# VH-VL binders against q9y8t7, part 39

Target 1, 261 residues: q9y8t7
Amino acid sequence: MRDSFLQKAIASAKDRTSLLEEIAGNCSPKPGRPSLSSSIREWVYRVGGAVIAEYKRCSPSAGAISTLDPVSYVQATRDASAAYSVLTEPNWFCGSIELIPYFARYKPVLAKDFIVSETQIRIAACMGASAALLIMEALTPRELQELAAAASRYGVEVLVETPDASHAVEASRLAPGSIIGVNSRDLKTLRVDYEAMLREVSKAREQLPGEVILVAESGIDSPDKALKAFKAGAQAILVGTAFMKNPQLREKILAELLQIP
Short names: E, the ipSAE of ESMFold2; O, the ipSAE of OpenDDE; V2, 0.75 times the mean of E and O plus 0.25 times the DockQ between their complexes.

## First folded at step 11 (VH-VL; framework fv_zagotenemab)

Design f3 (at its last look DockQ between E and O 0.79; V2 from the best seeds 0.00; counts 0 for: pae E 2.3 > 2)
Fold by ESMFold2, look of step 11:
Structure f3 (fold): chain C 261 residues (1-261), chain A 123 residues (1-123), chain B 112 residues (1-112)
Amino acid sequence: as target 1 above (261 residues)
Amino acid sequence: EVQLVQSGAEVKKPGESLKISCKGSGYSFTDYWIEWVRQMPGKGLEWMGEIDPDDSYTKYEKNFKGQVTISADKSISTAYLQWSSLKASDTAMYYCARGTYWDSSPEYAFDIWGQGTLVTVSS
Amino acid sequence: EIVLTQSPGTLSLSPGERATLSCRSSQSLEFNEGYTYLHWYQQKPGQAPRLLIYKVSNRDSGIPDRFSGSGSGTDFTLTISRLEPEDFAVYYCMQGYHYPLTFGGGTKVEIK
């Protein structure tokens, strides 16, 4: 029987976490980490939308994306990005928890991994992360609630990644106060459904309280797609591969939001 | 020999139900998706939807959602396409195909096709 | 939805000639995650489609080397270097990455 990518990633995360629990010790979250949600709200107020720039060296469907180093990426992106999303998953995304400090000194950091244990959240915060990703499709409702509660205890915000509006509403109920993501990527097929994502963002915006931050994820590779995601009701977009290959795309997206020549 | 064998041609009247089958052999049926493709008489190919036979996870093209049901019985390596009430406009050739994953060459392609099931719906 | 536009609709040629078939995507496939998942299928009269070329330029197992694919961005080409009698068929491009999966309208290669 063939396991899906998500099944493989969850199994790998459990193995990695077991080893990490044995060797990581008892570090404490860094004090003074900036708020991801506050940064997003500030950008929305000033320019009508926020960009989360993702550092991603590899992906399952692409393999190696770029050899661009963290310092060069930050130099290209920091002044107009609300936050960074940093992949810490080593096997398919070529990430590491040790990448977090490179970004956290400049902007709020979302630690992006397949999080299955509060140990992963604590250690991300030790390295300076402001927020952690929880993938709703990877967790039972109880697991989501328990991990969100653990994140709160560590002073870590949560972005809950969801496949559609009904799950977005459920995630908001299960993890009150979390940032909610709608992902255009199907985690079983790794295919992208951008049009469905727009519809589901719009539905989620209508059903969620206005103060809930809504993030559109994956498949945003042009200024037009970014603008449509914001118009659909996303307050932030998360862009990875396109920025790794063309950092100037970010300036083009910002220009569209500001509506300048 | 890897193959998909579909059920035979059907002649139906509007309003009748129909369930056609696609049986896989020579490979691990649950390791691949089953795709359904419509070809109306004299026309091109249209993707209808797909199913993961292992857990019955499905995706539909928007115009076929609610018009057909895609299902599978992994215990007999068979996928199904079903109508609850046929229309004359459902007259077409229906193919099943094996869909590959991002990590299985040829990636995201339909590498094995069934022979097709001709469905004719007329008064 | 990604629309794939194939041209010409019909290509009338003799055996031994070179066939050049075009597929144009309504959106660039170049910036999608990973490879460009643009595929070509052959459908002979009365038969099911057959995979020829996957990911723009890779021949499927058992496909003769007279078939080749090329292209990037929005423009893709299937080339048959020297037509054989068995190559007179309809050819479809398909993109397999973005939902919904879409086929081009087809190019019929027929004997002149």
Scores: ipSAE 0.511, ipTM 0.808, lowest interface PAE 2.3, mean pLDDT 89
Fold by OpenDDE, look of step 11:
Structure f3 (fold): chain C 261 residues (1-261), chain A 123 residues (1-123), chain B 112 residues (1-112)
Amino acid sequence: as target 1 above (261 residues)
Amino acid sequence: EVQLVQSGAEVKKPGESLKISCKGSGYSFTDYWIEWVRQMPGKGLEWMGEIDPDDSYTKYEKNFKGQVTISADKSISTAYLQWSSLKASDTAMYYCARGTYWDSSPEYAFDIWGQGTLVTVSS
Amino acid sequence: EIVLTQSPGTLSLSPGERATLSCRSSQSLEFNEGYTYLHWYQQKPGQAPRLLIYKVSNRDSGIPDRFSGSGSGTDFTLTISRLEPEDFAVYYCMQGYHYPLTFGGGTKVEIK
């Protein structure tokens, strides 16, 4: 039997629990963290859409994506980004929770990991994260609810990553007030389905309350794709590898947004 | 030897149902995906869909979704492609192939192919 | 979907000649993960396709060195340095990363 990537990632996260517990025992959540949702809304108001710039050094299939260091990345992206998504998963993405404080100096930070425990959320909060990622497909409904509640206790917003509109709606019910993301990546195969994402984003937008922030995740590597995502109903887009390879892409996206009357 | 062996040629009439098979051997059947590819007479290759035999997770190309059903029985290392109601336009050669995974080499390729099953649908 | 356009549709050559086959993608296949999952398949008459080249330039097991692949972005090439009689077949490019998986229309290499 072959485990999916998601299963492996979850297992890895669970294996890190002991170490994380030790760290969590010595940290306190930082107060006064900027709001991810507020930042997204501001950008939506200002330019019609928000970009969440993801810092991801590695991926499961490619290994190292870019040698771009955090400083250079921030310098290249901060002016056109509403927030940062920081990969903290160490084994597949070469991430670290220690990256969060740096990015948090500039923008709201989404701690992106395979979160399976409250401890992970607490640590993220301690590091200065404004939000934490919850992957719906990695969690039972009960776990999702519990982790979302935990996040709330620590003053951390939640972005629930979902595979489709149906799950998006469910996520919004299970975790009220959460930001909802629709991922173009199939977590079983790790292939990308951008067009499916657009359809699901559109469908989700039709079904979700207007106040729910909808994020299109992954699969965006051009201004055109970004605009289509916004047109489909996303308030924000999360762009990872494309920005790592070409940080200036964000400026191009912004430029296109500004051209929209 | 690693191989995929497909069921024999089929001659059917419109409206009939059909289920063809693809049996893997020489490797761990659940460690790889099974891909189905259609090739109409004198035409190119068309990806239809795929299945993870381990948990029967499936993905379809949109034009084939609802038109065919891909399934698998891992206990006998066999994948299936079936129609509930054949059309004349379903006349084609159908290939199953082993799809490699993201952590395999080659990645996301079809490295082993069945010999194909010719399906002829005519009134 | 990603459309792969192969050219020419038919290539008529003699044994010993060099064959150059093109595969163009409707969008860049330089995906976020840093690899390009563009593959080439060979299909001889009456046979199933066979994997020839994977990830643009890697020969599959047992594939002679006269076959080579190159390219990046949207333009890819399969080259057969010196055609052997057994090389006359239809060649397909395929991308295996974006749903739906797609094949090119194929290039038939036929004997002149």
Scores: ipSAE 0.808, ipTM 0.913, lowest interface PAE 0.5, mean pLDDT 93
ESMFold2 (binder alone), look of step 11: mean pLDDT 90; pTM 0.937

Design f4 (at its last look DockQ between E and O 0.87; V2 from the best seeds 0.00; counts 0 for: pae E 2.4 > 2)
Fold by ESMFold2, look of step 11:
Structure f4 (fold): chain C 261 residues (1-261), chain A 123 residues (1-123), chain B 112 residues (1-112)
Amino acid sequence: as target 1 above (261 residues)
Amino acid sequence: EVQLVQSGAEVKKPGESLKISCKGSGYSFTDYWIEWVRQMPGKGLEWMGEIDPDDSYTKYEKNFKGQVTISADKSISTAYLQWSSLKASDTAMYYCARGTYWDSSPEYAFDIWGQGTLVTVSS
Amino acid sequence: EIVLTQSPGTLSLSPGERATLSCRSSQSLEFGEGYTYLHWYQQKPGQAPRLLIYKVSNRDSGIPDRFSGSGSGTDFTLTISRLEPEDFAVYYCMQGYHYPLTFGGGTKVEIK
C-alpha cells in the first residue's frame, strides 16, 4: 500500500514544524495586514470578479513551471490581482515562508502550504500573510475547527479548500466566516477535473448564503475558463501555472469580465 | 511477468446483466490504478473510468457514469466492469489497463493492457 | 474536455519509408519542463493497444529506437524513421492528465 501525495505532504509538514519555529522564533504577527476577503469583495463590486494570482515555481505533477523571480512576477501581475497565493512548501512546490514579504507589501497574501499546526499560521502572519490555506481533506472536522480558531486569534483569515459542494457547505459550517474554495485538482490522483469543478461551484453557490466567498481553484488557463467559473458562481479564481507561464493572461480575463452586464 | 488477464468473450441479449473481470499478476496490484477503455466496432479508443484497487476510489467519464459500475477486489487482484441491463449499443471490445501515478514511470500512461473482452449484445 | 486531433487519418507507405504522425491538442498540455503527459500507443488488428512513447519523447521498455516522439504545447509528432512490416498498425495519442482522459482518433499506417 502506498501513501497518497497528500499523506506524504502532511507528514512532511509535521516534521517541518520544529525547523519552522527555529527560523522565525517567537515572532508576533505583523500589524496592518490587509484583508483578503475585503479585497475580493472590492474587486467583485468594481468588475464582477476577483483574481488571486499564485506564485508557484514547481509542483509535483507539473515539475518546474517557471524561472520568474518573485519581484518580476509581482511587477507583471499586481495591477490586475486582488491577492496573491504564495506557496511556502519547499519539497514539492519549491516554496518558502521567506517569499511572503515580497508580495505582502502590495496585496493580501494567502499562505499556501499543508497546514497542520497553529505554529505554521502564526509564522505566516509574522511574515505578513493575511490568510492561510486549510485543506479540508487533510484535516478531521475537529482539526479544521481548531486551526480556524487559531487563525482567528492571530487575525488571519482562512481559505478552506474543498473537493465538492457538499464539503463546501460543511466547511462553511465548521469554520464560519471562512472563504471557501472548490478545487478542480483531485488530491489523490493530482489530475485536474475542470468541468466537475464548475458543476460543484454552481451547486455550492445554490446551497451557501450569498455572503460566503467562493473561490474556484486549479485548471483555469484561459479567459473562457475564468469567465465560466465566475458565471458558475465563483467570486474569485485562483490561478497558478497559467499565470506563471503568461502573466498577461489576467488582462485578458479582466476584459472578458467587463463585457458582462 | 506483469500481466492483466480478462474474462472471455460474452454474447448477451438486451436487458441481461454482465460482469467482466480483469486479473492482475506479477506486480503489486494495489500500487497501480486500473483503467477501462471501450472500443466500439471499427472505432477508436474511449476512456470509461478508473479505480484505485487499494480503496476502491473511482472516477468515471461522464457519459459512462451511471451506465456501468467499476469495482475491484484487492484480495484476489481483480477489477470488474459491470452492467445491470445491457443495451445493443454496448456491443464493443472492452480493455482494462494498468495506470501509473505521477511519481512512477511511465507517469499517467497505460503501460500494461489486458487482451480485451468482446461483448456482443444482440436480440 | 481536451480534444486530440490526429492527422492524417490514413498514411499509406512502403516498408523502409519514414512515417510522421501528427497529434494536436485543443489546449496546451505544457505543465513545465519534462512534464507533458502526452502518450502514444500502437494497435495492430485484433490486438490490444501497446504503449510506445510516454511523456512526449520517452520510449517504453523494448520499443525500437526507430520510434521517436517530439513536440510541445499543442503540437506533437510520432516519427518512425524506417518502417518495418510489423509497424503497419493504428497509432493513437492520449493525454493522461486532464479528466476525462482522452485519445486521438488514430492514424492508420498501411502498406501501399
Scores: ipSAE 0.520, ipTM 0.813, lowest interface PAE 2.4, mean pLDDT 89
Fold by OpenDDE, look of step 11:
Structure f4 (fold): chain C 261 residues (1-261), chain A 123 residues (1-123), chain B 112 residues (1-112)
Amino acid sequence: as target 1 above (261 residues)
Amino acid sequence: EVQLVQSGAEVKKPGESLKISCKGSGYSFTDYWIEWVRQMPGKGLEWMGEIDPDDSYTKYEKNFKGQVTISADKSISTAYLQWSSLKASDTAMYYCARGTYWDSSPEYAFDIWGQGTLVTVSS
Amino acid sequence: EIVLTQSPGTLSLSPGERATLSCRSSQSLEFGEGYTYLHWYQQKPGQAPRLLIYKVSNRDSGIPDRFSGSGSGTDFTLTISRLEPEDFAVYYCMQGYHYPLTFGGGTKVEIK
């Protein structure tokens, strides 16, 4: 079969390494970046759950999602979001590493890309990212460990994206201290399986140590789905497409959370 | 011509095993998914699951998971649907279809269908 | 799962008449401009289904222009402008984006 999306994305990421070096120049990671994990825990304590608002303009399966600019997006979401997830992949998601500094002014930023090199993590840190995404299915166990270690050296937290509970547990072992995400998106087909994600989140929560932050990623497009994710055991939800199309959804989710006794 | 050709009708008894086939031709078999769809007598279409013939990656609908096995042999451009132990309730028409991908046109659709395999399970 | 509800269950019409079939989704199927993965299939008696319309409004190859699809969000429509004798069949809508993939219950277009 033709190259999978993941293969293409990884290849693209590798090709962009030189460009990233050019963009960042001789920058060094700046200290004092806000913690993603701390922000999530604060929101969990305050309202019972955290929302990571993702800024994503395009995707392979949705094309152009929204033309909403970063300023308008932040204005609509900042008061009800614990963090921002910023797509930096330019070819499929219309993202840019240069978006990170703006979002980082307001909330902890998760740099979301297909990270396959230490350079990508370093540059994300230089741009002000608090955390970086590592996709378990895109990396060998050794690569995951190495990249997680690199992130630590740069003061960048890691969110390891996993397809299911078993991988979540493994990721937690391979990358201690990392935030664990379970993705509803099938990276082979790019289809969404929300119900599967809920099941896997629940299973993961049963197996993971209590201190491990569990994130339900993607597939959430309603307050009801958000609440179900939290009930399943997620401390945070990552919402992209739905917020891009309707940023006010965040307020609706918050309103529902606040109604929970 | 692009086509999917399925194996012939089957008459079986409860408890028997069965493996039916779906052979693709006229296109690169590994460039598309194979979808299996059940249609019980006089009823609608039900998605059962899918397979990427290239690496045998498989997805099942929850009610069919563990009840059937979807497999493929890309060397002969053939996909399979099999039961270890048939039930009377398995009596139905089974279709295979070519499933398109997100970067294909049409996207995420079943654009080519096999002629169907009728499976009858009775005592 | 996403539930697709088709209506009516049966549509009795004569050749030459206009047929309007509805498919309602339990949630929005619009993910981006031109990225709504709602499809229509035609199944004639004793035959396998055939792709008719893909992504709401695109006719598949060889499909006559009397077939058209429209809709957005949760409401979709298949229209047959002038029924031909060969158009009397069962029509299914399907969403291909969320697991599990789901079909509507079908609308039978029968001759009056």
Scores: ipSAE 0.883, ipTM 0.935, lowest interface PAE 0.5, mean pLDDT 95
ESMFold2 (binder alone), look of step 11: mean pLDDT 90; pTM 0.938

Design f5 (at its last look DockQ between E and O 0.80; V2 from the best seeds 0.75)
Fold by OpenDDE, look of step 12:
Structure f5 (fold): chain C 261 residues (1-261), chain A 123 residues (1-123), chain B 112 residues (1-112)
Amino acid sequence: as target 1 above (261 residues)
Amino acid sequence: EVQLVQSGAEVKKPGESLKISCKGSGYSFTDYWIEWVRQMPGKGLEWMGEIDPDDSYTKYEKNFKGQVTISADKSISTAYLQWSSLKASDTAMYYCARGTYWDSSPEYAFDIWGQGTLVTVSS
Amino acid sequence: EIVLTQSPGTLSLSPGERATLSCRSSQSLEFDEGYTYLHWYQQKPGQAPRLLIYKVSNRDSGIPDRFSGSGSGTDFTLTISRLEPEDFAVYYCMQGYHYPLTFGGGTKVEIK
């Protein structure tokens, strides 16, 4: 039986849990981490939208995306980004939890991994992460609730990644106060559907309470696509590979936002 | 031999229902996707949708969503394309193809094709 | 959706000649991946399509070396170095990464 990428990623995350538990025993969450939600709201107020710049060195099917080091990436994106999304999954994304402290010096950090245990959240907090990713499709409703609660205990905000508007609404109910993301990536096939994401973002915005931060995730490689996401109702966009290949894209997006009266 | 074999040509009238089949052999049926492609007479190829036979997960092109139903029975390595009510405009050749996954070689391609099923809808 | 535009619509050539087929994408096909999932299919009259080239430049199994693919970003090319009689067919490009999956309109290579 063929396992999907998500299934493989989850299995890998579970396998890593034992090692992480050893690390977690020796760490405590760092206080005074900046808020991801607050940063997003500030950018929305200032320019009409927030950009979460993702640092991703590899992808499952492509291998290495870019050799851009963290220093160069921050230099190129710092002034125009509300936050950083840091891939910590090591097998397919060439990520590491050790990357979090560096990025956390500059912006709120979203620890992006396949989180299946409280230990992963605790370690992310110890490393200085402001938020942690929970993938709705990877978790049962109960698991989502439990992990969201755990995150709260560690002072970590949660971004719940969802496939559509209906799940976004459900996620908001299961994890109150969480940031909600709609992913253009189909986690079954790993194909991208930007148009579907826009539709679902729009639908989600119509149904979610106004205070809920909505994030359009992935599928954005141009200022035009970014603007469409904001117009659809997203307060923030998460951009990964496009920024790795062209970090200056963020400045172009910002320039477009600033032109909106 | 790896192959997809489709059901025979159909001649139907508008308003009639139809279900055509695509049977895989020579490989693990649940390890690959089944893709459906329409080719209207004298026209190009149009992707209709796909199904993972393992769990029946489906994706549709927007113009075909709600117009057709894609399903599969993995116990007999067979995928289906069906209409509840045919229209004259449904006249076309319909192909099923094996869709490869992201970690297959080749990736995200249709590497095996059925022979096609001609559907003719006329009064 | 991603629109693939093939040109020319029809290419009339003689056996032995070089054929160059173009496929242009409405947007870059390299987004989010290091590989470009642009493929070429051959369809002979009265037959089902056959995978010819995958990921821009890789020949599928059994495909002669006279077929080659190239390109990047939004511009892709299928080249047949020396046309054989059996090469006269319709060729389609296809992108397999973005929903909805889309084909080009096809280029018919016909005998002059």
Scores: ipSAE 0.869, ipTM 0.936, lowest interface PAE 0.5, mean pLDDT 94
Fold by ESMFold2, look of step 11:
Structure f5 (fold): chain C 261 residues (1-261), chain A 123 residues (1-123), chain B 112 residues (1-112)
Amino acid sequence: as target 1 above (261 residues)
Amino acid sequence: EVQLVQSGAEVKKPGESLKISCKGSGYSFTDYWIEWVRQMPGKGLEWMGEIDPDDSYTKYEKNFKGQVTISADKSISTAYLQWSSLKASDTAMYYCARGTYWDSSPEYAFDIWGQGTLVTVSS
Amino acid sequence: EIVLTQSPGTLSLSPGERATLSCRSSQSLEFDEGYTYLHWYQQKPGQAPRLLIYKVSNRDSGIPDRFSGSGSGTDFTLTISRLEPEDFAVYYCMQGYHYPLTFGGGTKVEIK
């Protein structure tokens, strides 16, 4: 029997968090962190869609993706991005919670990790994160509810990553007020199903109140794919390695959005 | 000695049910996916779907979803492809293949194939 | 869905000649989390396919070094440097990363 990548990532996160809980300091969330949801809504109002630009130095399958430093990445992307998603997972994504301040001074930051403890959320907020990722497939319903409640206490918004529309609806019930992501990547196979993601975003949009923000994740590597995700009902897209290798891709997507009739 | 051995050729009439098998040996059956591939007479290869035999997690190509059932019995290292009601258009060769994971060479490839099961559906 | 278009449909050659088979993808197979999972299979008459080349250019175990693969983005090539009698077969490319998994239409390599 083999452990899936998700199982390994959760186990690693528990080890990392166990040490943090033993030595966690008394740091306080930084004041004045901007709202991720407000930034997304502002971009949707002004141009019809929002881009969350992900800073990711490594991936499990590709290894090292880019050596572009955080400052250069922000300079290339900030004028066209609603927010940053910053990988803080160190083992497979070469991330660190210490990366957050480089981005948070410019835009709302989503701390992207395998979050299993409220200590991870508090420390991300200490570093300036506006939001934290919760992966529905990694958590029991009770754990999701508890972590979302903890995030609220720290003034941290939640993006709940889900595999399909039925889970998106359930996530909205379990964590009211959260931002909901639909991920095209199968977390068991790590393959991408972009067409399924479009269908599930559309189904989720039909079933969720209009004020719930939907984010389309993974596999969006062209303006056409971005436009289709927005047309399906996503208010934001989360784009990773394509931005790291071609920081101007976001500007191309924005140009297409401005032309939407 | 890694191999996949499929059940023998079948001749059926429209409307009949059928379950064909693919038995793995010489390796840890639950460590790999089983892929199903159709080849209509004189035509190319079509991916139908896949199963993880360890927990029966399945993925289907959209035109085969609801038309066939992919299953596995890991206790006997066997995967199955099943129709509840065959059509003449189901006449084809059906292969099973072993699929790998993203972190196991040859990554995402079908490295071992069964010999195929010919299914003929005619009046 | 990613469409793989192989050309030519049929390649008529003599033993000893060099064969060059093309596979073109409807969209780039370069993706941000991994390698290009473009694979090549050989199918002889009456036999199951067998894996030749995986991830564009890697020979599977036991495949002779007269088989090589190359390419990137949308354009990929299988080359057989010197055709042997046992190489006359149909060759398929496949992409293994995007659901649904898809094969090319095949190139038949036959004796001229």
Scores: ipSAE 0.630, ipTM 0.844, lowest interface PAE 1.6, mean pLDDT 89
ESMFold2 (binder alone), look of step 11: mean pLDDT 92; pTM 0.949
OpenDDE, look of step 11: ipSAE 0.853; ipTM 0.930
ESMFold2, look of step 12: ipSAE 0.611; ipTM 0.832
ESMFold2 (binder alone), look of step 12: mean pLDDT 90; pTM 0.940

